# VHH binders against q9y6x5: the designs that were tried, part 19

Target 1, 379 residues: q9y6x5
Amino acid sequence: LPPKLLLVSFDGFRADYLKNYEFPHLQNFIKEGVLVEHVKNVFITKTFPNHYSIVTGLYEESHGIVANSMYDAVTKKHFSDSNDKDPFWWNEAVPIWVTNQLQENRSSAAAMWPGTDVPIHDTISSYFMNYNSSVSFEERLNNITMWLNNSNPPVTFATLYWEEPDASGHKYGPEDKENMSRVLKKIDDLIGDLVQRLKMLGLWENLNVIITSDHGMTQCSQDRLINLDSCIDHSYYTLIDLSPVAAILPKINRTEVYNKLKNCSPHMNVYLKEDIPNRFYYQHNDRIQPIILVADEGWTIVLNESSQKLGDHGYDNSLPSMHPFLAAHGPAFHKGYKHSTINIVDIYPMMCHILGLKPHPNNGTFGHTKCLLVDQWCI

## First folded at step 1 (VHH)

Design b49 (framework vhh_5j56_2)
Fold by ESMFold2-Fast, scan of step 1:
Structure b49 (fold): chain B 379 residues (1-379), chain A 127 residues (1-127)
Amino acid sequence: as target 1 above (379 residues)
Amino acid sequence: QVQLVESGGGLVQPGGSLRLSCVASGFTFDTRDYYAIGWFRQAPGKEREGLSSISSGDSGSTSYSDSVKGRFTISRDNAKNTVYLQMNSLKPEDTAVYYCAAGSYKWRTGLSQYDYWGQGTQVTVSS
């Protein structure tokens, strides 16, 4: 009888896709569950930072995954997508699967959620898959459902990650209705497969399922480029991350680099670290570089010309185009309830409540999600 | 200004070997692994295909397409700011213009974003 939760992420699933395309399987899921129309993610609106915020309830400055590419000024280590298996980068927070395994006699399972193939505080998910983009959704689902059904101690928390619609959003841009329609229909069919598989295995009635995403997507263009090389020579700085949020490590005096960049483009804001807007909660970590460049929505920072991406994310988290949604179904959730907005950091304390876990200190507010839950007084 | 310059192409007999070089200027391949360097080719009348990639940092993670796995080897020399493609057991089907590209690789999503491209170098495999 232990409570069970499956957390599913479709990378880059912009909230307004739900209004602009047909999702018959997802709509059936929502009809008997709950929908949060907008999830306000954390800044920067990138894959690794937001996936780690979902499972820790922390802003990026607090959990330490501050970008997809990072430099730590104290240890002099570099992080990129190819280097994310070093536990050092992930150890500034305790993700929910670690808490799940340590507080109760429980197991966790993972199909490719960011961080789940890394031992964090010497703890790795009881069952996991090493990241491999070539592994089908069906194979990931088969492994997760097997682990949920037969594990002893019981698997009570499971994660499942899928790369679409992010990959196609980058390739085609979110305004390409023909290509995005095909991609999103395939995703809806995968949601149908997920529900059908859980029903066939007798898991559906007793499993809590959350379907969400880390960010949205905005349209980019070759007509909206910011050429950094037109403003500053490479000899003055080391580039830690490029677009749409550039992380600049000065090789000379910081003020001199700042002065060369501050008037570079009307479509880019240049911040000294201490001047980054407080609303971003993106300042108090050694992995945040001394100068941060933030491009305006739909603008791409380049180092002299070409960008092949027609869509991107990473922009200001106040932008609706950067927001994902959250849908959920299961014994913990009301049926047919719609909620307007939560913060992405609110997901963690809600999940801890469902699983009966004591959350680590976090930036989420349980009160923001209580109306979704059957065991809570909403009014 | 970021530039990539390919060299080492030419005419070779079937079963022969060539080593292509890609020299980068405007950035370095030292101690950072937030960039990937990839080799691509385009044969006459065919689509451009990706062949191999290597991360620019200390990890040096490599990948290969099935068509070249076991025959081609990618490597880098950080001191020379150069990426190499060693091509062995060359076949007539390997005849193409070979391109070097630099950008970011997101291994978790499988998405490679190549922002900078060289001019290409011709490889011809014939008797």
Scores: ipSAE 0.000, ipTM 0.203, lowest interface PAE 17.1, mean pLDDT 87
Fold by OpenDDE, second read of step 2:
Structure b49 (fold): chain B 379 residues (1-379), chain A 127 residues (1-127)
Amino acid sequence: as target 1 above (379 residues)
Amino acid sequence: QVQLVESGGGLVQPGGSLRLSCVASGFTFDTRDYYAIGWFRQAPGKEREGLSSISSGDSGSTSYSDSVKGRFTISRDNAKNTVYLQMNSLKPEDTAVYYCAAGSYKWRTGLSQYDYWGQGTQVTVSS
């Protein structure tokens, strides 16, 4: 029988939460499987880009989802979390569920993973849920597990997405131990429910399960604000994305806009598109705006509006606070093995290997995940 | 053949209430079957808009548009294979043709994403 893989994302699950909070169910999951303690995600460290990187193995400049909010100057189209269903935005890459779906005697399923409710390259998962934050985890889980268990052709790849602890991280800040403890406990309980459901259905031993996240969360403060209005008139530019990485579309001469912003704050780096650091792999896409502003960790870029967020993400992807974790369980994975770090793009070739899929060209390195897999040599 | 039939529309005064019904045939509202039922409306000269949806899951997950939150309630009766939309505190702006839509195996929220549509029922809110 072809291998099966369930990819689960808990949005905004910062890696060090595992060290600072208790996760009985997740720890049990890890004990019987593998853990990657830190996953270096892609820049910018936002939800849509990183989720798409996980399933494509590509940097943001390559797969074309370069932010949660995007603008294409040629077509004048806008992308946002409330406007994400145009295949135009997704078609610059081929996500793994499409690759899987196109295989003989295989199908894909998805519960609200970014991009899964969009026909990409004229292909959509046989089973999927349109994104709706009001839908419970239980219902998402029930759908996914039903599809994994009873579909024809069989579902061999499935995704499951949940909005926490990201939403709460934004609201409370990651350093709020009281509130975050409650939130993270609930997440651990959901993991318990997941495991229990799989066991009840007889899927646990044969299903490969990856639990991961797209990014972490850093503490923000009203004392760490960068007000752009203090540096430049808002009439001189259009804001495509705001914080902590602002995408600036100049309405006047780009150089003039740049000059007004370059010294706006010592806690913000300002880059012309061509000067964006290579390490970000965030340059070679038309959807990246002419100027980007990158706030330092914990700083918030604002206009004449007060930020209500106590936590945020999107910062430099080298920051530990931005890093998620990866845990996995199933016949493809070792038991009781911990690994220090991988790149988030490394997940894609690993998943392809597990599923027996030929990967599309990607930025991942299969060698980085070999130690996690029972059929590979770990050097 | 899957068919949806709306009923319960009519004339009501502002502040009044109506309950719309959507009876489905051709498939059952069995909790083991995964589907979504949604209510939509289209006013004269306006685009069709989504109002509410309910899933077939055990939880019966529901969603509402901002325009109807707190006033409208979607519910289901599996035994009758019927979905209801309780509309309270109706306003003249609620005047429209109301449609029921269904999607099978996939949970849908978009206007063009539902597989089956009813013929619609007229709701008129006027003094």
Scores: ipSAE 0.018, ipTM 0.268, lowest interface PAE 7.8, mean pLDDT 92

Design b5 (framework vhh_5j56_2)
Fold by OpenDDE, second read of step 2:
Structure b5 (fold): chain B 379 residues (1-379), chain A 129 residues (1-129)
Amino acid sequence: as target 1 above (379 residues)
Amino acid sequence: QVQLVESGGGLVQPGGSLRLSCVASGFTFDTRDYYAIGWFRQAPGKEREGLSSISSGDSGSTSYSDSVKGRFTISRDNAKNTVYLQMNSLKPEDTAVYYCAAGYRLTWSSYKPSEYGYWGQGTQVTVSS
């Protein structure tokens, strides 16, 4: 039988949640599979960029989804979570579901993973759900598992996306133990449902399943605000993305705008595009704006009338609070193995290997995941 | 600081012509950064509308709104740091205060006033018999 892979994302599942909260179902999943404790995600540590990095193996500058909110100066197009359906934004890379879909006797399925309801390179998954946050996990799970079980050509790659614990993290903050315990328990229950469903359908033993996330969550506070209005007038720039990484489009003189912002706050780094640190791999794309503001961990960039969140993400990708985890189970994976860290872009070549796909050029390193795989020599 | 100074406005009869000039100071047209210079107008009781824009790039790309296409021509002289608006076949409805605006990293087809960061004081154009 051809190998099958289900990729599951729980948005905003911070890696250390595994240490601070109880996850009976997920722990059982891990016990019978593998765990990567920390996954270093890509900068910026936002939902769309990181989800696309997972499935392309590319840094944001390379796959072109550089933020949740983007602006293209040439076409004057805007990208946002409410406006993400234009293939223009996605076509700078080839996601794995497209690669898989184009193979003979294979098909892809998707339940609301970012970009899966958009034809990319004129290809869309044979089975997919249009994004709708109101659709239950159960319904998404039912569709995905049905497709995995009954499709012809067989679904060999599937994605499943869920919005928690990100939404709750934003609302309550990751340090709210009472509320987050409740939320994370629900997530663990959903994982239980997933496993149970797979067992019921006879898929559990033969299906490779990866459970991961795109980013973590850091605690924010009303006492840690950076007000841009105190530093620069709105007439001098357009804000393309706000916090915690603000994308600034100057309206006339970049240097002047930069000078007004560079000392705005001791808790914010201001970069001209060409001066963005190399370690971010966040420079070589026209969609990155001329000036980037990067708030320190836990600080929020605001305008005078901006609403506040108690938790946020998007910060420096070296921060542990921004890191998700990866767990996996199936015939391709060892049992009871734990790994310390990988890069999020490493997931792509691993998935390609599992599925027997030739990977597109990517930034991942297959060697980083060899120890997770039963067919590989672990050095 | 950046300054824009318009000139060339005045009274003209219908069917007549005017040439507006916008002299920019504080910045120069540079091929490394795309600046756009745009002409706008505002008639009494009406919103400010974009008429034409020109890029600072080597291509010198230009754009025109439908209302002035075929009648108005935008051009630039980099040596003089000046943008011109040649207005031909003027109509009474062209009566307005005309403004020059400058913007950084704008396309040559930018017509939204909010996209431009610097503005001139405007020059009055009156088309009347």
Scores: ipSAE 0.031, ipTM 0.529, lowest interface PAE 4.1, mean pLDDT 93
Fold by ESMFold2-Fast, scan of step 1:
Structure b5 (fold): chain B 379 residues (1-379), chain A 129 residues (1-129)
Amino acid sequence: as target 1 above (379 residues)
Amino acid sequence: QVQLVESGGGLVQPGGSLRLSCVASGFTFDTRDYYAIGWFRQAPGKEREGLSSISSGDSGSTSYSDSVKGRFTISRDNAKNTVYLQMNSLKPEDTAVYYCAAGYRLTWSSYKPSEYGYWGQGTQVTVSS
């Protein structure tokens, strides 16, 4: 049989939640599969950038989704994280579902994964749901399992996205044990429902399933604010993105804007585009603005106002609080194996290998994930 | 480093029997079910074919190709870190160099050469009068 893969994302699932809360269903999944304890995501540690990195194997400067809010200096287009379906933003890379459909003449299915309701290089997922946050996990799961079991040509790659625990992480903060315990218990129950549904439909033994996330979450506070209006008058720049990474487009001389910002707060680093640290791989794209501000972990950049966010992400990708995990089960994966760390860009070439696809050039390294796979030798 | 050493090959008459041994070093058979040991053969001018495999760990699950089912038996001795291939009812068509290999395998494929990363040097089996 051709190999099949279901890729599941629970947005904002911080890796160390696994150590601080109980997940009986996820632990049963891991017992008969593999666990990667930390996935080092790409900078900036935001939803759209990292979800696109998972399915392209590329850093943000290469795939073009460089933030949840963007401005392209060449075309003068603006992107927001509301339902913007302009293919322009997504066309700098080829995601795995497009490769799956074009290279192997197979079908792809998608329940809400970022980019799957947009034609990319004139190709849209064979089966998909238009993004709508009000659609239940149950309905998403019903559609995905129906498409996996009842498609011709067969669905060999499927994706499923869920907004929690990110929404609750922002609202309550990751240190709110009472509220986060309730939210994470619900997530674990959804994982149990997923496994049960796949078993009932006869899909479980022959399907590869990856459960992962795009980023973590860190605690924020009203005592940790950086007021940008105290640094610079708003008439000197256009704000493209605010927090915790601010994207600044100067209306006056760039050096003058930089000089007004550079010493404004001890809890914020200010970079001219060419001075952004190489380790971020966040420099070579027209959608990266001339000046970038990077707040320290747990600090929020504001415009002379308070912030209601008790949790946030987008911070330095070296921070463990920004890291998700990856768990997987299926015929391609070992049973009961734990691995410490991979890079989020490594997921794409691993998935291409499982599906028998030739990967497009990418920033991942297959060798980093080979210990997870039964057809590879890693010692 | 993982090493595999085959022994027990030789000349045998049609209908005869041989037992091949594969001694492994660099890992143990009492680990989790991650390592499979397989037996393969290659006759002159032919592709290398998989014959049988056995998993590491307590399960010791076995698999056989259709060409050897009922004639060959794979087994292991964890204390000696050794895998055996007992070959009965040998035919002239069984003449080949026999290889022991170790690696990971997919749960729905059992003994394909491409799935194995570590190989022994081989031992010659000749079935002739």
Scores: ipSAE 0.000, ipTM 0.096, lowest interface PAE 23.5, mean pLDDT 87

Design b50 (framework vhh_5j56_2)
Fold by ESMFold2-Fast, scan of step 1:
Structure b50 (fold): chain B 379 residues (1-379), chain A 127 residues (1-127)
Amino acid sequence: as target 1 above (379 residues)
Amino acid sequence: QVQLVESGGGLVQPGGSLRLSCVASGFTFDTRDYYAIGWFRQAPGKEREGLSSISSGDSGSTSYSDSVKGRFTISRDNAKNTVYLQMNSLKPEDTAVYYCATRPGYFKSTYSEYDYWGQGTQVTVSS
């Protein structure tokens, strides 16, 4: 039988939630599988960039989804979570479902993973659901499991995306133990439902399952705001993205805009594009704007207004609060193994190995994930 | 070195058609390479305007500005290392110097502008 893989993402699942809350179903999953305690994501630590990095193994500057809000100066196109269906934005990379369909002549299935409802290099996921946040986890799971069992050619790669705990993390903040405990318990119950469904359908023992996330969450406050309007008049620039990483397109001389911003707040770093730290791998793409502002952890950039967000992400990817985790179970994975850290770009070449696919050039290092896999020597 | 050469410009009557060609040398249009190629124009006394782009991959994703959408079509021939801009239903306001530009390779340009530009080809739409 060809190897099969289900990749599940719970958006905004901060790694240290595992240490501060009880997850009986996830713990049972890990007991017979593997846990990577921290996954170092790509900068900017946002949903669209990191979900695309997971399935391409590329830094944002290489795959082209450089933020949740983007502008292309050549075509004057805008990208956002409500305007994300133009293949133009996604075509700078080849995601794993495209490779799966083209190399092995097998099917892919998707329940809401970013990019799966878009034709990329003239290839769309064989089975997919158009993005709709109102669709329940149960309906997404029902479709994925149906496609895994009843497809021709067979589905060998499947994805499942869920918006929590990110939505609640923004609303309540990660320090709200009462609300976060309720949300995280519901997620653990959904993991229990997933495992039970796969067992009931006879899929569990022969399916590789990865449970991961794109980023973490940090506490924000009305006491930690950076008012951009106090730094610079809006007539001098076009704002492409706001917080916590602001993307600035100057309408006047770039140096003049930079000088007006550079010393405005002690809680914000201001970079000319060529001065963005190399460690971010966030420079070599035209969708990255000429000036980038990076707020310190827990600080929110605003335009002469308050922020309702009690939690946010997008901050420096060296921050542990921004890190998700990875758990996996299946015939490819060791049982009862814990690993400390991998890079989020390392997930792609590992998944290609599990599926028997030749990876496209990528920024991941297969050696970083060897200890997770039964067919690899890790020392 | 990377060079781009545009051709196919000229004088055409309103409602006419032209096909512009952009030939690249010093790099190849391999579908495995991560690149973008765009068409731009500049009319006298106006800023340079982006019109269309095509990205890497087997099919190449295409994009168009609102001013040319439905009238212009971008395409490529990897064997000839050439990108085309097919311009139909030309209007007097399409009169400009047309440029192609590219950023070849795995890593993109360090600037918000394309790295390599052609010399341009003049398109004049008049009676």
Scores: ipSAE 0.000, ipTM 0.178, lowest interface PAE 19.4, mean pLDDT 87
Fold by OpenDDE, second read of step 2:
Structure b50 (fold): chain B 379 residues (1-379), chain A 127 residues (1-127)
Amino acid sequence: as target 1 above (379 residues)
Amino acid sequence: QVQLVESGGGLVQPGGSLRLSCVASGFTFDTRDYYAIGWFRQAPGKEREGLSSISSGDSGSTSYSDSVKGRFTISRDNAKNTVYLQMNSLKPEDTAVYYCATRPGYFKSTYSEYDYWGQGTQVTVSS
């Protein structure tokens, strides 16, 4: 049978949730497959950028989705979660579903994964759902599994996205044991539903399934706020993206804006674009604004407003709290193997290998995932 | 250490052609190391502007600024570790110092800031 792969993302599933909460279904999934305990995601650690990194193998500066909110100074276009349909933003890279879709006798399917409802390089998945947060997981799952089961050409790559536990993490904070236990229980139940559905359809043994996430979640507090209005007049800049990594477009001399912000808080690093640390791979893109503010873990940048979020993400990608996990099951994967860490961009070449696709140039290292795969020598 | 050396510049009449070369050292094109290479120019009293870029990989995605599109072509020879800029239909407005730049490990088909720059080569278009 031709290889098939289902990529599932539970948004904002922090890696250490696996240690701090119970996941009977997920643990069973892991027991019969593989686990990467920590996945180092890309900076900034936000939804759109990281999801696109997963499916392109590229750092944000390369694939061009550098934030959930972006501004292009040349075209004057804006990108946001409510305005993400312009291929202009996505065409800086080729996501794996497009690569797969363009192969003969193959098709791609997608349920709500970022960018999948947009024609990228004039190509869109044969089967996809327009993003709608109101659509249940069950409906998404039913569509995806139906397409995997009986489509022609066969669906060989599919994506499935769910907004939890991110939304709840924002609302309750990751340290709220009571509420997060409830939320994460639901997530585990959904994983149970996924596995059950696949078994019922006879897909379980032959389908490769990756369950992962884009980022973690850190605890925030009303006591840890950085008010920019205390440091600089709002008229001196345009805010393109906000906390915890703020993108600043100066309306006056950049140096002046920088000087007003550089000492705004001891809990915030202020970078000119050219001074952004190399380790972030977040410098060489026109969509990155002239000044970037990076709040320390758990700190929130605000504009004379109180934050309503008790949890947030987007911080330094070296922080464990920002790291998701990866679990996988299927004929391509070992059983009962645990791996400590990979980079999120490593997922792309692995998926390409599984599917027999030639990868586009990417920042991933296939060698990092060899130990997960039955057909590879473990390094 | 990565180094870039431009060559091929000179004096040419309007309507003429030049081919610039950018030889890279310190990294190779035929490796697993990904890169982007771009051509830039800077005329006296003007800001540096991007002209063309090419990414690593077999496809070699290319981009061009509107000012040079249709006239300039970027290409590469992996065996020679060289990127070329074929410039046709040159105009006096094309007079500038031309630079190549690269960033290993970086992909982009559009103009960006690069980590390593050549010394530049002078191109003068004049009758």
Scores: ipSAE 0.000, ipTM 0.267, lowest interface PAE 13.8, mean pLDDT 92

